# Miniprotein binders against Ribose-phosphate pyrophosphokinase 1 (prs1): the designs that were tried, part 4

Target 1, 284 residues: Ribose-phosphate pyrophosphokinase 1 (prs1), of Archaeoglobus fulgidus (o29666)
Amino acid sequence: MVILVGGTNGLMALKVAKISGLPLCYSHVDRYPDGEKYFRFASNIDGEDVVIFNSMHPNPDEIIFETLLIAETAYSNGARSVTCVFPYFAYARSLDTVKGEALPIKTVVKVLKAAGVKKIITVDFHLQENVFGVEHVDLTGMEKLAEYCLEEFSDSFTVLAPDEKAAFWAEKFAAKANCDVVALRKIRIDAENVIIDDLRTGVEGDVVIVDDIVSTGGTVCQAARIAKRAGARRVFVACTHAILARDAMMRILESGIEDIVSTDTILSPVSHVSVADVIASALS

## First folded at step 2 (miniprotein)

Design f3b (from f3 with Y40W W42T T44Y)
Fold by ESMFold2-Fast, scan of step 2:
Structure f3b (fold): chain B 284 residues (1-284), chain A 92 residues (1-92)
Amino acid sequence: as target 1 above (284 residues)
Amino acid sequence: GKVTIEVRITSDDPEKALEKFLEALREIIEQARKYGAEVWITVYVDGKTVRIELEIEGLSPEEALERAKELIERAKEIAERLGVKIEVEIER
């Protein structure tokens, strides 16, 4: 039987349990007085297929170590298999390094595999590439974000991808919304400078900027300025992962963006869309 | 011995009710452990209903039943405080 376990950032496990009817393990996650991690299963997991939920934000190092501890403890207590659900997967910025630089994604993947993780489930994984030595299922929040935008933001809009990589998610979003996609191109001059192409064809009506991650807000704010110059009436933002550094919301609102929505892969003031249904379906 | 207690909670906000109930349950679990018991907790959520299974092991049959009765009494107190409906069953 399948049993769900939530770690420190495992609220998704409760939501998925509610939708799927699968049992949820009560567990204790704490620290000793000296700061060392403590973990204990409070459900009997002997012979069970264990699914660990833990989104890797805001403390990815802590979350990764905790997940390894939970996986190892599961096998030590008779678990048949361990699957991990990481709604947001950290350390997936790049596969490129300079001399002497760490490639953290390689380390993270290696230790998860070493801990006996047999399957990894993610939502809108940034690299868009198979990096895991185990079974990997990447789900998407794009369809649910598109439904939300049609219902809450505008009946009709053009989708704007702030760069070529974002076009991947923007196309999925637009397919559900049945609308046009325009992708901006980033041109890197050097390590510090990026130029974004202007819209050559113009834009009419409302625009929704779609990306997987919004961190500082710089990229979406720049895209919004370009869209408005091209003729956009209102500009909205939809993203899967709302990291939203402390001043990002103010930057976004000050740029003339009307509103922003994200999924509950990361909890934020704008995380109005749940991907729990999508994850529950992947476990059935 | 082993005793299984099933608690069903019905609420308009089952997630909030579950969170508060589990917080209160932590103290009871710690008390059971002082008596040498092992306590297992499994939660199922279905619509407005939360089902909590509590398994108490590692005690004599008489001691396990006594701990189970204490848990039931405390669960009823918590339910009254939270204003939620509760149903409890014991299985030996």
Scores: ipSAE 0.000, ipTM 0.349, lowest interface PAE 16.6, mean pLDDT 83

Design f3c (from f3 with S11G L22A E38T Y40V W42Y T44R)
Fold by ESMFold2-Fast, scan of step 2:
Structure f3c (fold): chain B 284 residues (1-284), chain A 92 residues (1-92)
Amino acid sequence: as target 1 above (284 residues)
Amino acid sequence: GKVTIEVRITGDDPEKALEKFAEALREIIEQARKYGATVVIYVRVDGKTVRIELEIEGLSPEEALERAKELIERAKEIAERLGVKIEVEIER
């Protein structure tokens, strides 16, 4: 039997349990006075297929270690298998390094596999490819985000991908919304300086900028300025993972972006769309 | 503050003109970095015209305008060397 377990950032387990009818194992997650992790299953998991939910934001290092601790504890207590659901998966920035530079995704993958994780489920995984060396299922929040935007933001719009990588998610969003998609091309000179291809023919009406992750807001604010100069009436943002680091929310709203929506893969003031039913379907 | 500079490059082959100019843009960006400024470059290709918009952030409006003028002069020198015609407009 499948049993769901939530870590510190595992609220999604409760939502999925309600939709799927799968049992939820309550657990004790705490810290000793010196800051060391404490974990204990509150239910018997002997012989069960355990599914651990733990989104890697905030504090990905803590969440990764906690997930390893839960997985090894599960096997020590007789679990048949461990699957991890990471609605947001951190450390997936790049597969390329310069000499002397760490490649954190390689480390994270190795330790998850070493802890006996047999299957990993993610939502809109940034690298757009399987890097895990175990069974990987990547789900998408794009269709749910498109439905929300049509209902709450605008009944007609053009989708704008702020760069070539974002085109992957923007196309999925646009297919559900049945609208046109335009992708901006970014040419990076260095980490701080970017060349961005402008809109060639202009744009009419409303625009929704679509990306997988909004961190500092710089990328979507740049895209919003380009869209406004090209003739956009209103500009909105939809993303799967609302990191919203530092002053991102204020920056986004002050840039003339009218509103932003994200999914509950990361809880934030704009996480109005749930992917719980998408995840529940993957566990049936 | 933010100062927007639009640079229009006109030639028979706009893609080739952009390619020739792209290497020189790296030098302009390095100069801006010495001032503690961030430069965002927007590129638009429209027929025979390549439009490059430079957005300078992190400086006061007065400083941004002074740095923008220096970058414009550098861009003109590079365009002259590459045999490309450019036109420049400044927006605040």
Scores: ipSAE 0.014, ipTM 0.353, lowest interface PAE 8.2, mean pLDDT 81

Design f3d (from f3 with R26E Y40E W42K K69L E73R K76L E80R K85T E87Y E89W)
Fold by ESMFold2-Fast, scan of step 2:
Structure f3d (fold): chain B 284 residues (1-284), chain A 92 residues (1-92)
Amino acid sequence: as target 1 above (284 residues)
Amino acid sequence: GKVTIEVRITSDDPEKALEKFLEALEEIIEQARKYGAEVEIKVTVDGKTVRIELEIEGLSPEEALERALELIRRALEIARRLGVTIYVWIER
């Protein structure tokens, strides 16, 4: 087994290699003058089971194409099998479309399978189901995030899921933290989420809002305002994937959220929790 | 400005649940129309599930949204009183 590192999150890939004891093979990735990609393995992979390690952020289209190129090149050079580790998997927002609209997840799945990918490993995959048509292992960062919050944020809190889908991750987090879970109900309006049910029974003490992805920050900021109105003293955020698009970090700080933590599936100023050991265990 | 609300009701007696829900909603729809909103209603019954689609149009997107949110709050209150489970989806 050889770990091949793509163009993103090399620090986590290095940690995974060190923990697992698997050899790390760096790739030579370059651009021709016209912008076309160049790729070459640094090591001989003939007869190896190859693991491609590549998180789909910040440039998912580029990372997807790079992954396909690496997988095809691996087989052309004698690889026995290809497994992909995508700590963050892009394009997994929905399986539903309107007439004429693209469904990128179907395209991504089709081309990964066509490239000979036999197994896919993800962390807190948004769709919560196997859509790949190959072996899929979904790991979770929730237990590690719960440990961090207990040590660094507060020794006692209530977990708040900003919507029903987030309750899936919030329950895993709360089980490790041994605390209560409350889930908010939401309705989507013109690409905005509207929270309909308020916490009218009240909340005492500290609250940790748990979700898989924080992108623009709108969802967690709305949940924080509701928690504060319900009586929360301090509000924190824990998420697996800190996309933190646009002005998200500033919005979060201005909303009265005390602090935020995420995992290193995506590197950010708040990615203080590593899931490298969780991923390494899945490779052994 | 236009906002579409979809309400789904699941019940062992979907026709009766629909009748009670629409009867309770009638006053709220009249109130919305009194304040200048246009409301169109579409109903679909499939097995134990009733789908009610409400299309609300106001003078501006903000006005239509405000009328829609008030209707949703009232629909949730009605559902709780009638003991029915509803799912609400808002689209534009």
Scores: ipSAE 0.000, ipTM 0.144, lowest interface PAE 15.4, mean pLDDT 78

Design h3b
Fold by ESMFold2-Fast, scan of step 2:
Formats: structure tokens, C-alpha cells, sequence
Structure h3b (fold): chain B 284 residues (1-284), chain A 109 residues (1-109)
């Protein structure tokens, strides 16, 4: 009694439906001329356990509101429960704030819970901790990305994490690829001076830079320059979430990165790896 | 109509592959980046046609619009990489056509 519902970015729901054999509820998602959202279920959901699919990109505020609208509409039409799959979850940048600064993740969590969301499924959630106050399952695209890199980029490489936080995902990737991991460290000397640790021992052969998110490309481009100076032959990038903001692809190519791959948590020209089967398995 | 839209998108994908081949024939190493953008665009357009053919419903039109908008962005990047050339001008014309197709698909909702 599980039925899948796709929102604005419903391609993942369609892929998961094909893999799992679970029913997909067709819906009408539209906008009135003044910009107000319209939503209607085209299938009967009475008594069903509804799973809503929405990645929070490119317009997280709109997608969050749409998800709330779908969840409330589901309950008003007799749904038994609502689970949300957010392959990419926005506003998870940091839990640290300065005085007077908003903490948007707290607001997002509260409104999802208020709308009756009972379970949240994510892929490579940036904060790596349960902040939701409801059941949370975090899946990973790292194994699929590692398989792709071995097949399509290079049969032998070293994995590079651009910073200590990225080491978490880089280690999962490297475990599947059965290769070495090196993590760059940021060393703060004072308020204005930061040094990024170099690859002191050097690197031979190909390198794959692994991170969860590539936004502006600045972090991976800096890591690529360090790897090249240390002796890397070719440098590739693998990430779960290809936001690719502000002409990031041009920056990436100009830095000497040979190629980049991401998962379909965010649809982009480099989203060649699907996590639909990973998500389908979590719903069985 | 949806069939006419699918045919036009298929023709655009084939033209993008032809442009990628033409760029490759120029033999300039810097054009390798432009060729990659053009090949990725062809994949996006082919996927849009596949989705339209498989489902043929209002939800599918929404997905098609998203693919077409992504294609416009990558066409613009390919044009920038090629600089001020006749090939770049042809790519700019394709970007305009894809933008118009996205508007047509959006109006069908």
C-alpha cells in the first residue's frame, strides 16, 4: 500500500517506480498566471502510504512549499502516512550561527514535521546527523560513483578529499574503489590567512576528487591545482550533488579537471549516475 | 503537437551531434571542452524525447520543460568556449530555438 508521488522534479519518482514496481500517482502541478501554485492528485490515494519525491534544487523555497502543499493535500484525501524523499536537501550548510543570524534548517525541519511528514529519506545529507525529530534514513551515492569512475574515467587512481569534512564521503567512495585516500587540511594562521595543506609526498597517476556538493567549483578547483602541482597526471571530480552555480563548469574546465560526474539527485549534464535503485531498495 | 515537438527535439539532437563532429574536425585542443558540452547536450535532448515517448502525459511535459531549459544553458557554455566563430554563431541560433521550444512545451500545460 505504498504509492509514489512526484513533485516539480518528479523524474526520480518515475525512475524509482520503474525499478520497484510501486504505483506512481500522476499529479497536476501548475502555476496560475499570478504565480500561485496549483496541485491535484490524479490518482486515488485514500488509505495509501504516500512517498513524496522532491529534490530541493534549483528553487529550494518553492520546492519546500510545494512539498508541504502535497503533504497536506495527501492527508486531506485520506493518506495514512507521508514519507518524503529529498535526494538533495537544501539549507544543510551549517549548524553554526553568529548573533542575529537565521538557522534555516531549524525552520525547514519544523514545517515539515508540522505538515505531518513521518519519515525523511536523503542521499549524502551534508550535516551527517539526525536533525529532523522524525525517522531519518540517509543513503549514499558514493558506491555508484566509484563504479562509474572505475569504468569510465580511470582503472587506477588516488582519491582526494578537498577538506576534512569531505573525507567522510571520500572514504566511502575509496572503500568501493579499493584505493588510497588523501585529505587536504585547512590551516588557519590568523583571521585573514589560511593555508591549505599540500600533497607533500607527491601523487602519481590519476586522481579523483570526491565531495558531496559541487556548487561554485572553488573548492574542487583549488584541490585540482594542488593535485596537479603534486604530480597528478589527470584529475577527475565525483560528487553526489551537482549544483554547478555561477558558471562552475567553466571554472572546473579552466582548472585542468579532465571530467566530472555526479548523481541524478540533481539533474545536470554531468548527472550520469542514478541513485534510483538505492532509493528503491530503501522503500522495499 | 507532442509528436511535432518530439520530432523537432530529435532533429535538434542530431544537429548538436553534427556540430560536435565539426568542432572535433578543427583539431584545436581548446575545442575539446566545447565538444564535451555539445555531446552532453545531445544526451539531454535524447533523454527528453525518450521520456515524452514513454509516458505521454501532463507530468511528462513538466519533465521535458526542465530538460530543454538545461539544454539552453549548456549550449550557451559551448558557444562561449568556441569564441567569436561561425560555429559559435550556429550554436547561439540553436540556443534560441531550444528556448522557444521550452516556451511552447510550457504553454501546453
Amino acid sequence: as target 1 above (284 residues)
Amino acid sequence: SPDELAQRITELANRVQDLARQASEMGDPKLAEAIRYLLELAQILAEAVRLLAEQGNPEMLRELIRFLLEAVQWLALAARELGDTELAQEIDRLAQEVHELADEARSLS
Scores: ipSAE 0.000, ipTM 0.232, lowest interface PAE 14.8, mean pLDDT 80

Design h4
Fold by ESMFold2-Fast, scan of step 2:
Structure h4 (fold): chain B 284 residues (1-284), chain A 109 residues (1-109)
Amino acid sequence: as target 1 above (284 residues)
Amino acid sequence: SPDELAQRITELANRVQDLARQASEMGDPMLAKFIRWLLEAAQYLALAVRMLAEKGNPEKLREAIRLLLELVQILAEAARLLGDTELAQEIDRLAQEVHELADEARSLS
């Protein structure tokens, strides 16, 4: 088995290689003057089971194409199998569409399978089910995030899920932290307008809002306002994937959230928790 | 100022990109890969300086600095292992510049 590093999150790939002891195959990833991708393996991979390590952020379209190119190149050079590790997997927003709307996850999974990808490993995959038609292992950062919050934020707190979907990750986090979970309900008014239902009973002490993804920060900032109105003393945020799009970090800092932590599936100012150990264990 | 420091870190990243191109032209894809990782770490530090320094989250800034310094050390070791002592000296000078930018970033917390 050899670990092949794609074009993104190379620091995590290096950490995984160091922890697992698996060989790291350096690759040459570049662009021609017109912007076309170039790829070449630096090592002989003939007969190897290849692991492609490539996180789907910040440019998922580019990263998806790069992964397909690497997988096909691996097979052309004698690889026995291809496994992909996507610490963050993009385009997993929903399985539901309105008439005329694209469902990109369907396209992404079909092309990965067509490229010969035999196994996919993810961390806290948003859709919570195997949509790939190949072996899928979903790991979690929730236990490590819970340990971090207990050590660095507060020794006692209530976990708050900002919506029903987040309850899945919040429950895993709370099981490790040995604390109570409360879930808010999200109500969609239209395509751009979302509100979070009010917490009907009060909350006491510190609160940690847990979600898988923080993108624009809107959901966690609204949950923080609800928690504070309900009586929370301090509000913290823990998430697996800190996309932090647009003005998200500014919104979070200004919302009265005391602090936020995420895993290193996406590099950010708040990515203090590494899931490299968890990924390395899945590859042994 | 944080904006001036972030700009200098971005300028460092651009120069590191040029070094990656040079390493590729010399037929050293391993060193080029480590240099690309250094670019990612430098961008992370620039973001940390811009977004968090004035809001008082020094532990987050310290983590960005730690990652950048760790990667530069790995790059220097890789360059030495490849047997090019002149290139290793150039990487050591880059490491010194990174340490100076990191020290300046720490002063903002």
Scores: ipSAE 0.000, ipTM 0.265, lowest interface PAE 12.7, mean pLDDT 76

Design h4b (from h4 with F34L W37F Y44W)
Fold by ESMFold2-Fast, scan of step 2:
Structure h4b (fold): chain B 284 residues (1-284), chain A 109 residues (1-109)
Amino acid sequence: as target 1 above (284 residues)
Amino acid sequence: SPDELAQRITELANRVQDLARQASEMGDPMLAKLIRFLLEAAQWLALAVRMLAEKGNPEKLREAIRLLLELVQILAEAARLLGDTELAQEIDRLAQEVHELADEARSLS
């Protein structure tokens, strides 16, 4: 008895429901005139195992609070368990702090657990380790992105990770694409100066830059310019989470990047690859 | 002209935002899940306007056309998820209008 519940950005729940055949619980998500959130289940969830869908973008604080409201309301109305699917999980930037600095991921995981969340499902989670204190399943969009790039961008390419952290996702992508992977290294000279290391193997032909998140576009733009100077013919970008500020897309296109694709963990004009079937399989 | 085309795309972006507000006001739980498609569509229409405003640059015009065509795919997906509803028909009509704007932009290059 599983029932899918979508929040404010629960469109993924609709896609997963259509693929899996699992029932979708309709709900009312609204705000009072003073801005306070309102939530009500429109379907009966008594005795059900509830799966809540919410990507934490663009308003992570509002989405987190909404998820807590839905989870608590589910238990108050007889739900047996609550699982959360966060296709994109915010506040996963770092586990390190300086004196006086907040560590938001610690706060987020603590309140999710306190609300009774028993299991968390993510797609290409940035920290690459379990921090939740509950069951955690991390899925990947990398294989689907690799299939898209081979079909739509280029028959043959080298995969480029724009930094050491991205190598994790780039290797998954490259394994599916059956191609070489090269990782750039960022060298910090001091607090104000950063340089990027040269490509180790050199570059010929087409290149696909692979990362989990593209936010401001700075990192992929730098990688694209390095690849072009190293001899790349065309440069493409594939990422799981297209967090694009208004000017990011223009900057990316101006850097010599030919095209970009992302998954539907975050909806955008470049979100041509769906992870709904990957998520549906994890719920079966 | 490029300025007239940019103005038409701006008006279309405003219509998309108005449809998102109307969907919110209807109180239909099914419609709430489509608002994100409409809001993101409006943002990308605004980006296309900025690219078209670069007037005599063929590369910027080409990228504006590409963004408009990709937006058609997002709007078509939103309409499919609504099924045979009046809102789905309006969103599909918007997708057709965006496609027509992309075709007209091609005539400028």
Scores: ipSAE 0.000, ipTM 0.197, lowest interface PAE 11.2, mean pLDDT 77

Design h4c (from h4 with M30E A41L L47E M51E I74Y)
Fold by ESMFold2-Fast, scan of step 2:
Structure h4c (fold): chain B 284 residues (1-284), chain A 109 residues (1-109)
Amino acid sequence: as target 1 above (284 residues)
Amino acid sequence: SPDELAQRITELANRVQDLARQASEMGDPELAKFIRWLLELAQYLAEAVRELAEKGNPEKLREAIRLLLELVQYLAEAARLLGDTELAQEIDRLAQEVHELADEARSLS
């Protein structure tokens, strides 16, 4: 088994190699002057089980094509199998579309399978179901994030899921932190009346809002305002994937959130928690 | 030579550690957190380059330098957050040294 580094988050791949003891297969991943990809193995991979390590941020289209190129080249040079590690997997926002709308996740899955990818490893995959048609292992950053929050943010808190889907990750986080979970949800009373299930009984002390992805910050900022109105002392955010688009950090700060932490699945100023050891364990 | 390049890269990683400590002491906790995280990654890279140099493979060393260039982009971003401080100038000089190292490695072919 060798680790093959793609064009993004190569520093995490290096950490995984160090922790796991797996050899790195160094390769040339470059571009021609016109922007076309160039790839060449620097090491002999004949007969090897190859692990392609690539995170789909930034520029998921480029990263996907690069991964396909690497997989095909590996088989052409005698690789026995190809496993892909995508710490962040893009295009997994929804399986539902309106008429005429593209469903990119279906396309991405199809071409990865066609390229001979036999196994896919992800961290906190958004869809919470197997869509790949090949072996899929979804790891979690939630336990590492919980450890960080207990050490750095507060020794006692309530976990808040900003919506029902986030409850999936919030429960994993809370199990490790040994604390209570509250999930916000919308409930319908009758034809004219809809309410949001909120913290009406109040909350005391510190709150950590947990989600898998923070992009624009809208969802966590709304949850923070609800928590503050309910009596929360301090509000923190923990997420696996810190996309943090444009003004997200300013928006988060202005909403009364005291601090935010994420994992290194996406490199950012708040990516203080490494999942390299979790990924390394999955490769042994 | 590959051994000389590995030594210089290790020295650059040690400089990043010193700069991270200085940033923390200046009382900018947000920037200090970002630089401390980069410090850990630089340490892993320095160790890997040292191992590659011991085995004498120039291709592997060249690829390790490619990964170091990725780290330099984050260091340059951190330097911009510091503005006109002396620390920002030191980080900018470090980024330039890594770029020159990468150019030197490419010319050794």
Scores: ipSAE 0.000, ipTM 0.184, lowest interface PAE 15.2, mean pLDDT 75

Design h6
Fold by ESMFold2-Fast, scan of step 2:
Structure h6 (fold): chain B 284 residues (1-284), chain A 109 residues (1-109)
Amino acid sequence: as target 1 above (284 residues)
Amino acid sequence: SPDELAQRITELANRVQDLARQASEMGDPELAKLIRFLLMLAQLLAERVRELAEQGNPEELREAIRKLLEAVQYLAEWARLLGDTELAQEIDRLAQEVHELADEARSLS
């Protein structure tokens, strides 16, 4: 078994290799003057079970194509099997479309299978179900995030899920933290607008908002405002994937959120929690 | 008339509070949650009406009332699906009052 480092999140791949004891094979990834990609292995992989390590952020299209190129090249060089570890998996927003609309997850699944990928490992996969048609192992960062929050943010808090989908991760977090969980629900007032509603009218003490992804910060900022109106003293955020697009950090700070923590599935200023040991255990 | 709209929104909030008590007594947490949300929205809208009356921005007021109307209509559909005809009729009355508030907001443009 060897770990091949792709174009993103090499620091986590290094940690996983160190913890697991698996050999790390560096690759040479470059571009020709016309923009075409170049790839070459640094080590002999003949007869090896290859693990391709690549997180789908910040440029998912680039990372997907690179992963396909690596998988095809691995088999051409004698690899026995290819497993992909995508700590963050992009294009998992929805399984539904309107007429004429693309469903990118279907395309991504199809091309990964065509490249011979036999197994996919993810962390807190947004769709919460196997869509790949190959072996899929979804790990979680929630226990590690809960441990961090208890140590660094507050020794007692209520967990708040900003919507029903987030309740899935919030329940895992709360179970580790041994605390109460409250879920907010989004209701639609018209076809374009969604307003967040709460399941409880009162919250005491500190609150930790838990979600899988923080992108623009809109959802967690709205949840923070609701929590404060309900009586929360301090509000914190914990998430698996800190995309933090555009001015998200500034919006979060301006909303009165005290602090935010995420895992290292995506490298960011708030990625203080490592899931490298969780991933390493899945490879052993 | 922003002051008249604020008063009517306050009356709407009181009715929504009564409906929330009824839903809780029926043991329907989904309907109770929707009714609590409508109460929060009505209270926020009443506060916003006072601010907009001072600032002179009828466009934002019209949009807020439109959203409240849609929320009330959605709630009425849920009551009908749950088979509570008395509650559904009371929610229909609430929807009509919101519709009247929307018409008044249009007159303020």
Scores: ipSAE 0.000, ipTM 0.091, lowest interface PAE 23.4, mean pLDDT 76

Design k1
Fold by ESMFold2-Fast, scan of step 2:
Structure k1 (fold): chain B 284 residues (1-284), chain A 110 residues (1-110)
Amino acid sequence: as target 1 above (284 residues)
Amino acid sequence: SPREQIDELARAVQELTDAIRELAEKGDPEKLEEAIMKLWEAVFRLLEEAEKLGNPELAEKALELLYAIWELAEAIEELAKKGSPEELRDAVQRLAEAIDRLAQEARELG
């Protein structure tokens, strides 16, 4: 039988339990006075297939260590298998390294595997590929975000990807919204090269900028200004993971962006869209 | 006025230069991102003035500057993601090249 286990920021486990009807194991997560982590299962997990829920934000190093502790404790108490759901997976910036540089994603996957984690489930994983031989299922929040935008922001819009990498998520969003998608692109500026941008032909009506992650807000603010310049009436932002570092929200609003929405993979004031039902469907 | 927008652009370029020096000293790209945003804003306002005056040549050059700043913003994001000394030096070199192109285009405006 499958039993769901929530960590320090694993409130998603409660939502998934309510939707799926799968049993939720209560656990006690605490710290000793010197800062060392404490963990204990309050429910019997002997013979169970354990699914651990923990998004890697805030403090990804702490969350990763906690997840390892829970997985080891599960096996010590008779668990048959351990699967981890990381709605947001940190350290997925790049697979490219220079001599002497760490590749953190490899380290994280290696230690999860060493702790006996057999399967990892993510939502809109930044690298867009399976890495290092761990069984990996990537889900998407794009369809839910598109539904929200149609209901709450605008009944008609053009989808804008702020760069070519974001086009992957923007296309999924646009397919659900049944609207046009434009990806911003740049060509090096020199004596022989000209910047090409599809918005040079103009845009009418509302625009929704779509990306997987909004951190500092720089990328979406630049895209918003270009869209406004091209003739956009209102500009909105939709993203899966709202990290919203530093003054990001202030920058976004000051750039003329009307509103922003994200999923609940990272809890924030703009996390109005839940992916709990998408995750629940993956576990049934 | 166009002159006021050009003066604002000059100040934004100076702020960018200061932010690059700050990055070299402290390794934090945040101030560089702020400087790029201010520069972008100044060029955007120049483009609006050019269009109001019905000067298509000035508008075209201002648009080219706008796209050059967008290239700078992408280089800043690349810089923020890279922490290795070699990658950081490459990103700074790309920024220097983009600034030089921006300065060349700004000279053509004048």
Scores: ipSAE 0.000, ipTM 0.112, lowest interface PAE 22.9, mean pLDDT 76

